Miniprotein binders against a7ua95r516to809. Designs and how they scored, part 41

Target 1, 294 residues: a7ua95r516to809
Amino acid sequence: ASLSLLSISDLVPDLQFIFFWMSNAIEILYFIQQKSPAYMQTIELMDDKAGSKESLLSATISANEEAMTILEEVIMYTFQQCVYYITKTLYVVLPGLLDCNPFGTEPSSEQCRRAAGVCVCAVCVMPEAVRRVVSVFQTTSDLLQQYQVHSEIQSQMFAYLFFFTNVSLFNQLIDKGPARGWFQRSRVLQIQASVKILLDWAKGAGHNHLAQKFFAKFCSTVTILASPPQQLSQMSWKALCAEHPSLKPVQLHRILTQYQLMAELGPLPIWQPSSEDEAYIYRTVDLLESFENH

## First folded at step 4 (miniprotein)

Design j8a
Fold by ESMFold2-Fast, scan of step 4:
Structure j8a (fold): chain B 294 residues (1-294), chain A 86 residues (1-86)
Amino acid sequence: as target 1 above (294 residues)
Amino acid sequence: SDEAERMAEDALRMIKEAQRLAEQGNHEEAIRLLTEAAEIAARSGDPYLIAKVALEAIVIALQTGDEDVIRRAAEALRRAKELMRS
């Protein structure tokens, strides 16, 4: 089967398998964490008639360390496998989000509003490209709930998925944006509306805090690019840095340069980098985000 | 007790033998030994031995492509978890 044609639905059986074993490994980890202190205390309170108490304690500590090492490896590998399959699917569907128009749906959306109500209509009017991304997140959420994966692990997984999505979208926009026309205000407003659908999904799923944290860079970028010329021209470099702390100086400078070109504002003193940041606007190695750094 | 110590040693020996069999691709016999080891580990009162049985069942399931072996590993795991709760 073609990688470009794979949907999240095609991966569900493999993901169910991995989530099942990951969930069980996590449960065993918590069992050991809960029972270990009590068990070691019983050994320490033991009457050492045979002189074996110290040997038994040493053996127990060794057994605990071995079990923890293997469990950490199993949990890490199963977590990485889930992340690998999910992000591979995300990577294929995410670029479509930058090209879709969420404002263009007419006949079916109107009928849906009359017949089904707000929630059903929101689903019916969602662009296919956005629906595909939301489906990946929803399927992940469903699998985590089905296998009763601990909330801390669920949060870690969505933190990584949101991090990955943010990096992928930001890099695509910065790298390919000029050639694709994505910096045109009308296109940016479409992107902003599509991203709002993802953020609304995350809020509904209980991950609003994670979404706000890990989408900060892409949201800042889209917010700046969607700003009216009159509003943006009133903001200084210092004000923009303060409002968008997630953006590095080279990233902010690139975004403002693209905005200036698309808005035909010409050179403006208002967006000159501070003396402290002047050296950093030339650090092109820092322009694109790394998938390896958190 | 002396009996509990002997049971712990027997369970550990069986778990090590199951690991060796799994490494050789004899997953069915490995799971059979793990199921036996789980019962003995439970009687020893050592929570690490029961956890070790459960962990080996997970490892076998993740390494195999055989649906029957996966099913048997899941059954061994289920039994180990029952013993953990008791």
Scores: ipSAE 0.224, ipTM 0.708, lowest interface PAE 3.0, mean pLDDT 80

Design j8b
Fold by ESMFold2-Fast, scan of step 4:
Structure j8b (fold): chain B 294 residues (1-294), chain A 86 residues (1-86)
Amino acid sequence: as target 1 above (294 residues)
Amino acid sequence: SDEAERMAEDAFRMIEEAQRLAEQGNHEEAIRLLTEAAEIAARSGDPYLIAKVALEAIVIALQTGDEDVIRRALEALARAIELMRS
C-alpha cells in the first residue's frame, strides 16, 4: 500500500509491516555475520569425492558476501520507507506547534499525565498541537520497541526525525514568522515552551544527546529571539557567532534583523558582521535549510 | 548428526546450482531449485539453513526486481529467527 495517509494512527498497520520486515532483515544479517565463519570451516572439513568442495566453498563465500550486501540494501530500503511515511505525517502536524499556547491551551484529553517532569503551565496537561507531534515520536518509539529493532537503528531513525523536525520548524519560523507574528516576544516564549516539551520527551525516551545535536539550529534561533533586549544588545556579532555556531551568517543576520524590528530597536549597526562574514549575508540561497541529509 | 551433515551438504549443493542458474539468467529454474532446498532446510529444523536458502532467494529476486519473492523470503527469514529464539 502506497496510499498517502495524514494521521499517524492511520499509518500504524503499514508501518508495523515495514518495521517487521526491517527487524527480521537486521536479525538475519547479524545471524549470518556471527555464524558464517564457523559454517565455512565446517564445509572446508567435508570430504568431497566429486571434487567440488573448493568450488562450493568459493561459491558459498561469494554468495554470503552478496547476501549480506543485499540484506544491508533491504534494511536501508525499509528504513527509508519508514522515515518517508513518518516525516510525511510530521510535516502535517508541525506547523500547529508554532501557533499553540501551552500556557493557557485546554487539551481534548481529560486525563492528567506527568511527562518526564515537564511543567509548562504548572499542570501536567499537554496542548493538542504539541500532543500530535509527541504522538508521532511516541508511536515510532513504540513500534521500534515492539519489533525489537536494534538500538543503533533506533538512534539513526530518531536522528533523522529530529533533523527533519528541526529543519521544518526553522524554515517555517524564518519564512513565515514575520507574517504570522511568531517573532513577537510573547509568541517566541510560547514556542520555546512547546519545544521544551518535545526536548523533555526526547530525554525521557533516551534520546537526549540526539535531540541536543539535531535541534541546535532551531534552539539557537528561539534562544536569541527570547533574549531580553538588554542582554542581547550587549553582545557583539563575534560573540553571537561563537555562542550559536549552528547558524549561518545570513541566518543569524535575518534573526537579529527580525528581533530588532519586533523589539522596536533602531538600525542594525550594533550587530555588525565581521569582514569575513559580510559576503555570506547576501547569499539568500543559504537562508532556508535543505531537507536533504548530507 | 550424520543426517544433519548430509542435509546441509545437499542444501548447499542445490544453492550452488541455483546461483549458477541465476548467473546464466535462468532465474525461474533457480527459484524452483531453491524451493526444493527450502523444504530440505525446513525438515532439518536448522535455522541457519532456512535463513541461507531465503537469502539466496532474496539475491535472485533483487536482481530481477521480484517483490513477491522478496516478501516470501523475508517471511522465511522471520520463521528462521523465531525458531532460533525458541
Scores: ipSAE 0.016, ipTM 0.311, lowest interface PAE 6.7, mean pLDDT 76

Design pa1
Fold by ESMFold2-Fast, scan of step 4:
Structure pa1 (fold): chain B 294 residues (1-294), chain A 85 residues (1-85)
Amino acid sequence: as target 1 above (294 residues)
Amino acid sequence: DTSEELRQRIDELLREAERLMEEARRLAREGNLEEAFELLRRALKLMYEALKIALELGDPDLIKEALRLLMEVIELIKELRRELS
């Protein structure tokens, strides 16, 4: 329930155990897959005593197939458990990202970088809310590397975590944004800067392609909301759809409506949906994203 | 079945599998490889049932115990295979 109880640090011992066994299950699966042909050949080379060779061969095939099935189930189970606990932690910390200000934070201490063997001191801090989210991603990355989990599984893990983050942030912004003041231009620019920190982390961790793919909807939303009124007024509905293909018609229409309501510089032109999209701008069922789409 | 009954069942299955592995090692030392392999097949089956129950319970410690036994059975099969080669 409390943030401290759902901290990623509190889950590290449990996650270490789960990643340890996920890694071992993968290794055992590969061992069986690689060694099964050798075992079959060994049985074929055995002296056939009382017709036992064919019986033993059949039994060995059956046992290996059963073992591989169980290991695949263990790998899937441990993966799902990791995803569950990590996303549960993310869900608690993600809303804070929408409320933090990365532009005005005074550093509690100065940070120093080495440049050509000389320590260069620069004032640089990350908002605590962003740091909590980055900590979840970094701890996940560290554990996957510590237990030498294959890169394909690491990619699948971060694909899902980025997908979850995108959906969570998008839904929070669309559903609660008006009441929370998040559609105000200054707040949108703060959100954009905070998201940039997450995207920069992903790039540094080798996940730039996944981040670009799975954050597309939230990034499109923030980009539209951060656009100056003069720029947006020059874009047609079709141009906006073409530039932001990740947004559904109802989502784009809701974002533009909120932008128009928050515009302090005067009324903007009404964006006319295409004839193909006109029926879809009122589909409230499609407004929020599902966590089950992946 | 209650959670406690399922845990007891896992313990029974793992103990029986370990007994079969020990018996298989004895038979292998006596040169009875056919019966040794048959016991290892049965041990894998019991380990499979134990792992399936452990997965349903979602208990990482029991999953760990079942996987450890699987590793031991695989290593024993590998050892017996080397003796045949």
Scores: ipSAE 0.014, ipTM 0.273, lowest interface PAE 7.7, mean pLDDT 75

Design pa2
Fold by ESMFold2-Fast, scan of step 4:
Structure pa2 (fold): chain B 294 residues (1-294), chain A 85 residues (1-85)
Amino acid sequence: as target 1 above (294 residues)
Amino acid sequence: DTSEELRQRIDELLREAERLMEEARRLAREGNLEEAFELLYRAIRLMLEALKIAMELGDPDLIREAYRLLKEVLELIIELKRELS
């Protein structure tokens, strides 16, 4: 199986094993951290005139620090391996989210549910591409819950996964979007609806704060591209920068230029960077986001 | 039950885990990765049991030894799994 053919289901047994050991290592580290201060205090209060108290204290500190270091290495290593396999799977499935249509292709009698005696039909069907992305996040959440991984580590995991997803989607849209027609308003509305499904999942999973923080750049991009031409044309460069602070001037300029082309707008002086922003654009060689944590 | 019996049990568990690891390395060298994984998974379970007993005893040397072997097995499993597919 090539990497592009790997499903999250193929990785579940490996991930279960890694999460099991991560959880155990975290629990043991926490136990040592809780017990060590009390034990050290007991040694310090010892009435030992033979001078062995200092040797015992030094030996205990060294042994506890060595054990904690090994546990921290195991936790970091298992965390990095989980991130590696999960993001590898995400990287393969994420481009599909930009090419799918979450709006129904036909009225669905099968995808209607009754609420308070009224039949409510799903307006948006979850496309297979979106389902694959959601399945990666849901499987990760399920494994973290199954192995009772500490909530702080869960938050760190989803912070990184959302960061990775945001960078991947933004880079795909900026780099390949013009050639694939993704900047067309109708296609952007489909992308917006697909992203909303992902963000709604994150909110339901208790990660709304992390999703809002780490998806800000991609959400700003989609919001701008989904704006009606009349509304967007009435906004100055300064106003657009103020409403979308997550975007760098060079990124905002690229987005607006592509929007103008796709919306078939005539030449407008409204979306022009200031002299300071122009200097910044010329000094910035990379429009794409880095996967490096800053 | 006694501290001496518990220390003997830890020694037995770690010795069996090391035996399983060596057998797994042999199987991996022969290209039998699937069977190697099964042995390494068994080694992990023995190491976890040894670690829990060592923690109850409060013996830092035994805890450190169990963690060292645990890390080694985890590294080997992840490395072999990456190569399997």
Scores: ipSAE 0.012, ipTM 0.312, lowest interface PAE 8.3, mean pLDDT 75

Design pa3
Fold by ESMFold2-Fast, scan of step 4:
Structure pa3 (fold): chain B 294 residues (1-294), chain A 85 residues (1-85)
Amino acid sequence: as target 1 above (294 residues)
Amino acid sequence: DTSEELRQRIDELLREAERLMEEARRLAREGNLKEAFELLLRAIKLMMEALDIAKELGDPDLIYEAIRLLREVMRLILELKRELS
């Protein structure tokens, strides 16, 4: 039983079931919220001939409160289950995005190569690793639309999925990047091209604002690493902090240190942290991002 | 009369919803959780229809009965959720 054999397609039947429950629980909660005041008013306008009106009103309020609590728990549970299965699938496919070559030939592109010499531009050239990640987002979007889940819940789901993707990619690049050669300029440019495909998908899906917000840290990291040495060497520490406010001092310091090493800019420090940040550039607890959002 | 027809319709909807809940409990005991959940969601839709009709009719007893059954079906869904873990 290998986790690497899981795909989003394998989980679609289970996800459809969970989305079906979530959608119906939301509809019922909405129904109770919108109809409850009208029902209460109907009871209040009744003749109290047997003294039953007060008891019925109290019982109805209690029943509505209990039903709403239960529905909220079902909605939270189903949302958490969807997030769990989707992010579990993302976690398996995301490392491939850092290791793929969008500018090279891939086995999955055999059909595109057969068309070469006629019109290469008419054939999809998306790398398989990037296509797997996009497939997870697209399948999620399709299911949310199929079950007519409210736009607020859809936004919350993609906010979390983009947050998860950003944290996963950032942590993998910072933690494993030096050993994997991912800080080499050619590799960084490949990563940048792959990330652009994800951001373009998000824009097309109507989630541009969420993507800008939740991918900010990883985008800042890749932007700095892809910068030409002449350009980056002209920027002060304070200018870099201003351009990349999503990065913590320890994170920016680590990125610049890797950049200096890979660009072979010598052993002397180029980017001097501000006196305000000097105490924080070695705060290792802030280096990697947490998956928890409180 | 229209009012009598509406009362009969509510009774039919609530009785069918209760039947679906009993069937869902049986399926859950047999390990068929997916089908059990499908029946519970169908029961919820019937209860929602009954609530709308009860509101139009203005009968507080029927409104209460429909809400009570909705509460019971939600409780059953939470019980099945615990079984899944």
Scores: ipSAE 0.007, ipTM 0.250, lowest interface PAE 9.0, mean pLDDT 76

Design pa4
Fold by ESMFold2-Fast, scan of step 4:
Structure pa4 (fold): chain B 294 residues (1-294), chain A 85 residues (1-85)
Amino acid sequence: as target 1 above (294 residues)
Amino acid sequence: DTSEELRQKIDYLLELAEKLMEMAEKLAREGNLEKAFRLLKLAIYLMTIALKIARRLGDPDLIAEAEELLEEVRRLIEELERELS
């Protein structure tokens, strides 16, 4: 049972091995891409009989194609293995982010939890739950830099990690939020502050564009839930859909319904879906996001 | 110079083969014998081409280098085939 609580630190030896493999495969692929064109040009310029030159060109092309295919398979395999281990670790630590109090110390004391974000007696430090998530991202970044993995692969890695984090947090909030009180305004503000720490880390690490793109759904959700009732009541369903295009109609409807209940806005719903959206809401059961890349 | 061009071709092929052989050894250590075997076969192919060019160039040092590397890769393939048995 303790094995299910493995930290990113426990996976570092395995990840180092996989990153080492990936880096080597990328380096060989890069060598072929850099050297092959010059080599091929040299063959083309040879003052040899046509048959001999053509045989050498054909053989070199064939050999390079085979080498590139094998190296691409190795790169893909090692990338998938890294993603698997890192996201498995993220999956374990991410729920804690929704339950922590960034306005207090971690683990959050009962006193700090009761103070609901205005805990004067607590020193404001990064919550342990948030630190665990940041540690996964930082360790990944450190390993990619240690093994000099190409920037394009680094971008793909963080694109997927942010995608996974967004989907995981969104699904947890939508599915379990009502039962755990996560839709209460004080809790939403704590979640917003915790997510801000992750986004600030991403900006500092040079991944701001990826973070903005892949956290859009969860950020939209938190933004809506954190909006003052007076401000939100002035917005129509159409306006909310336009401002939050990352949210599906069924998702937006669930969020607004929960907001209405938690903000105690009264018995009449403020936000009504369009006829088309209403049909979609009632017809589809796909409330939660898929972990598929596309 | 044609001789310079041929030497550059041999250098490229031998360097690529060495890198593939190193990758194959690491893959074999990890237990991925199928991919290791494919890379070693490709390395032999590249070294065979290099040897053919070196012989046409008539450079005894390059011929010796290519033959030595080819023998090393053949030994590794034989060892890998033994492990697969």
Scores: ipSAE 0.013, ipTM 0.370, lowest interface PAE 7.8, mean pLDDT 75

Design pa5
Fold by ESMFold2-Fast, scan of step 4:
Structure pa5 (fold): chain B 294 residues (1-294), chain A 85 residues (1-85)
Amino acid sequence: as target 1 above (294 residues)
Amino acid sequence: DTSEELRQLIDKLLEMAEYLMELARRLAREGNLELAFKLLKMAIKLMTLALYIARKLGDPDLIAEAEELLEEVRRLIEELERELS
């Protein structure tokens, strides 16, 4: 089937079809797993004439194992297709999240309060760029619920989608951030507010633990960049590594270097890498995250 | 009633077989003939088990339904095999 790259709404009919097949394959697999003992009991109740019953039992076990293998292949195929099309859509909409201003200048902005660099608003309307990303997650959640997909599979789906989102946003910020001005404090606070909307959505959807686990690297990055200069300058390299264990030495070094430039703390490094990390702060192969999950 | 439980099992096996046949037709249309044939082979196995249980119960309607579906799968396999030659 032909699928859209930009609108999740255009993708819904194709995704509904794929989720329908995935859900049914999962149901069939669980039915076979649960009813396999009943199949064996039915055969055991047969009159055994010269070992024909043992042959039938062996054949039934083989058929059951083959069925489970084939259904697992169908489940994997449909899961991978869903992930492919959903992440393809996410990849197109995610960069907009880094450029949008959730604080806005509409009437709703007059109701917003700024506390600790975050806009809090009783009548806030989500920015369009953030709405597009949330719409992808919400549509996925709705389809999983509509087709009654087991919660474990739903968790695996959102684990991967959050992993993908984290890698995409982190790589975009690190690679393109300097040229696009994204490390400027005002822009970082806007990014932090936008990310909070995504995390709040995940919490409301019952995926808070997954979001915290798989979004850790990007969250650490924006947390550091949003830190006040007085607070951050008092922290040692060792303390920053302990607080942000998801960041590799080269990643932390890059973030702190950009922070020094934007906060006008001067060109001299305030945060000195530990002797153990000195060799690793220049490992450029480790700077950007891989989309491969091992 | 054990007989009623077995009838429910037969109904579910036939339902599963019909689902596999429908999925196989779609996969064949998409060009995934290998997986389509695997699904049809599995549908045959499920229907064969349903037929065995139906014969144990002596239910003519269920026996006829399972036999009809087996014939339908045989025709579908022949159709797909012709497309491969």
Scores: ipSAE 0.022, ipTM 0.451, lowest interface PAE 5.7, mean pLDDT 76

Design pa6
Fold by ESMFold2-Fast, scan of step 4:
Structure pa6 (fold): chain B 294 residues (1-294), chain A 85 residues (1-85)
Amino acid sequence: as target 1 above (294 residues)
Amino acid sequence: DTSEELRQIIDRLLEIAELLMEAARLLAREGNLEAAFLLLKIAIRLMTFALKIARELGDPDLIAEAERLLEEVRRLIEELERELS
């Protein structure tokens, strides 16, 4: 049985409180940062009539610095808590994106008609698994907007969420893909279509630059695997490395090896690493991405 | 414990706000009303944030203290505004 509710919906009340605290702390911090230089300069320039100027300046600087430190700790804590709960939810829903099929699931003519409004039968619909991922991003965006969180913090939030999504999807595809059949051309094309939906959402939400930056590795992987044999066979190892700089030589080698093994169409192309890259591939054990490394 | 951490944050916010209010009184006494107003605006924001956290915790003592300090700051601002006229 499929439920329309996402686990993110269960977190909304708790996330609302955390976003509320974060937004207030950010606003107060920026107010202090903006106003502090003006009154500090005013104190510094005043006449020392009572002999208290240095004491007053020192006390005010100390109080301001302590206030900023506390607010920064609150902002960091609330940001980390939001990221923790949102990524925990993403971790559960992301694997479904690699197994879903956005093709061949056509609504009936009656379903299209009942949608109310102009409806055309699409060859591709948003799978439930993709909708769950998009809902996590959309809910996050809605909460950031509702509590008027500064755009810089919003950008940092989505940068991390996209980074997490990219690493999670890439590692799952590389580590579990061979056993799951995810490297087969038909499956790769489905994955590509699903990822396109996520990227289109990011573009619509104003995060196109962040999505392009942080999804680069997974997008390169899917692009290579989805390439027609004729097109891919015309590219040398050096050309592939140049076109996909986000991929480490060992990662590119694994992807191409899987492409050769899982090719469904025509003769298999042949790619050979340069002598230098081959030596590096053989020596390195760094196949999967770390959540700590960018 | 989250409640204990939040109570510590409230205490620190209110303490800093009181220090800023004291500094504002000294600046006003020396005739520097502009700097005094800037410090009081910061103090109000810190006290307001502390009050919101205190209300979420449901701690009547902290709520009462934050409300008392906010009223004190508002009265001080009114006094300083009259001196400008």
Scores: ipSAE 0.028, ipTM 0.514, lowest interface PAE 4.9, mean pLDDT 76

Design pa7
Fold by ESMFold2-Fast, scan of step 4:
Structure pa7 (fold): chain B 294 residues (1-294), chain A 85 residues (1-85)
Amino acid sequence: as target 1 above (294 residues)
Amino acid sequence: DTSEELRQLIDALLRYAELLMEIAERLAREGNLELAFKLLKAAIILMTYALKIARRLGDPDLIAEAERLLEEVRRLIEELERELS
């Protein structure tokens, strides 16, 4: 293989090369797109002055279109390569985020030293699992900035990475969460805090709008699991769906069902849909659609 | 100056085509010959466009450079094709 998937830092030299390659293609394509009307006019004038055949102008226009097409293909290929390797790395580190404790106690012995009569102590650090995920996003951001990739392409890349992260975390939480104990209230609060660290990073990086949009499903899921069962049971199905528009009705129903079973709610009444709500759920389930399949 | 912009475009196209050749050689060494050939084809398209613009500008240095690079990429394709036969 051309790239190693051991860690994001192991990928940096190869990713730097691909980002450089992509950035150059984007710059040239943008240059052609912005300047091509003036270039075509100049070429037409040269043909008029030189007494060139109309077929020569046509051939030049065709060459311009071919050049733009091939540059778009190169940009697409390099973009897909970057996304592929970054998301593969994310997939490996994301489950740790669901299993870490941001509220963990300080190290058993804090490092302290004295300087000029003042005691300086070690600061609290982000959980290792969260740090690994943030490192993937930060490295991506650093590479995009280092190679001055256009902001629209940067936004597209983070849109995809956030979408992937959201879907991966959602699927892992729903599929593995009950068996792993992730639906327990203490764990849900830990997950919520960890996700907040990711969202805060995204806001600091200038991607708040993308993060709000693409993390909506996972954030809704965590919000539901962190909600008191009594509060959820008081809401109508219509109100629950309206509160969580990022969740499909079948996904919402599965989350509530799993929450009631796994959250140790005791004798509390489980939430029951109305007959109309039930019909809507059945129509969705009958499609045999997996949650997210990306 | 539009003629200076055209010279910048030619230079950018030729430099990028050279980068694609470099990447293609790396891919060929790694055994990804399909992608290597695609990138060399891309380099030819970009160099051909640059040559057409250079000829219209009448810049002998740019014409010579584009022709040299086109010959180099064609020679590289022939070498790779020979090694595959």
Scores: ipSAE 0.077, ipTM 0.580, lowest interface PAE 5.5, mean pLDDT 74

Design pa8
Fold by ESMFold2-Fast, scan of step 4:
Structure pa8 (fold): chain B 294 residues (1-294), chain A 85 residues (1-85)
Amino acid sequence: as target 1 above (294 residues)
Amino acid sequence: DTSEELRQFIDKLLRLAEILMEAAEKLAREGNLEKAFILLKLAIALMTLALRIARLLGDPDLIAEAERLLEEVRRLIEELERELS
């Protein structure tokens, strides 16, 4: 609460603490799960000398169940805290991705030689806005690796982070894109290239499957908007729906309307909704995505 | 030896509870009372499990150690509650 939300590096000490306790709770839970059943069976097989074995066994089972429940709560709590802080940072840096030009020569002058006194690493060719987003994902990956968090938990973390990124980028583009000029063809191609850098990072980090799954909506959106007019005008509404199943009718209609306006194709709608979807293209409540899983 | 494995398991639980108590005290000093209480609740659960298994084994040293730690965590909780009020 007393932290700057502008940089992931400002959160690293707090994230390290949270990841430390999440990792410890997971390890303790696994230790109890592995050892406790054998111990319980041993207790059950012991002679009841004082007639108190039943009471002790019952109390031990209750204590074991309580410990496991608390550990699961701690794991869930620490996971949610990590997600909270990381997504708050992502929310701040993600809009920059939509204004970024990845085709340009180094956007600003680099003083890497002065900044890195002992580091002789290669100059980073990634645009600064994209680097900020990648830095959040890379820092998360580094922390998960540093604390040896189980791969399944790592997958769950990146699934949510990619889900959040997809929703945030899609909502920003649809809601604010017209006013910001993001639907102009040159900007769409720049956005597509920036997103490819993120997807390439995810692939390199071993998360290609998650990236393909959770970026589907935003990827469909930029794919449609980046399509050449000749190619896109040859596709029917039904064909577009089949090729982009992640998009709701109102979303696809809004995207195609913006494309038609920016491509200066005239006032006649080229893409007519199917009779089945016609009622759904005006459902404005379905236009923007929710950050909640419904 | 299953009995020896049980004793080692109990010792591990008690050592982990001590680490949780120390971490909770540090968090409390830093003003992070929410996290401190979560760690103390976990410590109590681990110590309670250890005590019940120790009693079943009839190991007086482990019983005494678990009871000592439970009294210490009780005192820590009382101190934190006083600080809150």
Scores: ipSAE 0.015, ipTM 0.441, lowest interface PAE 6.1, mean pLDDT 76

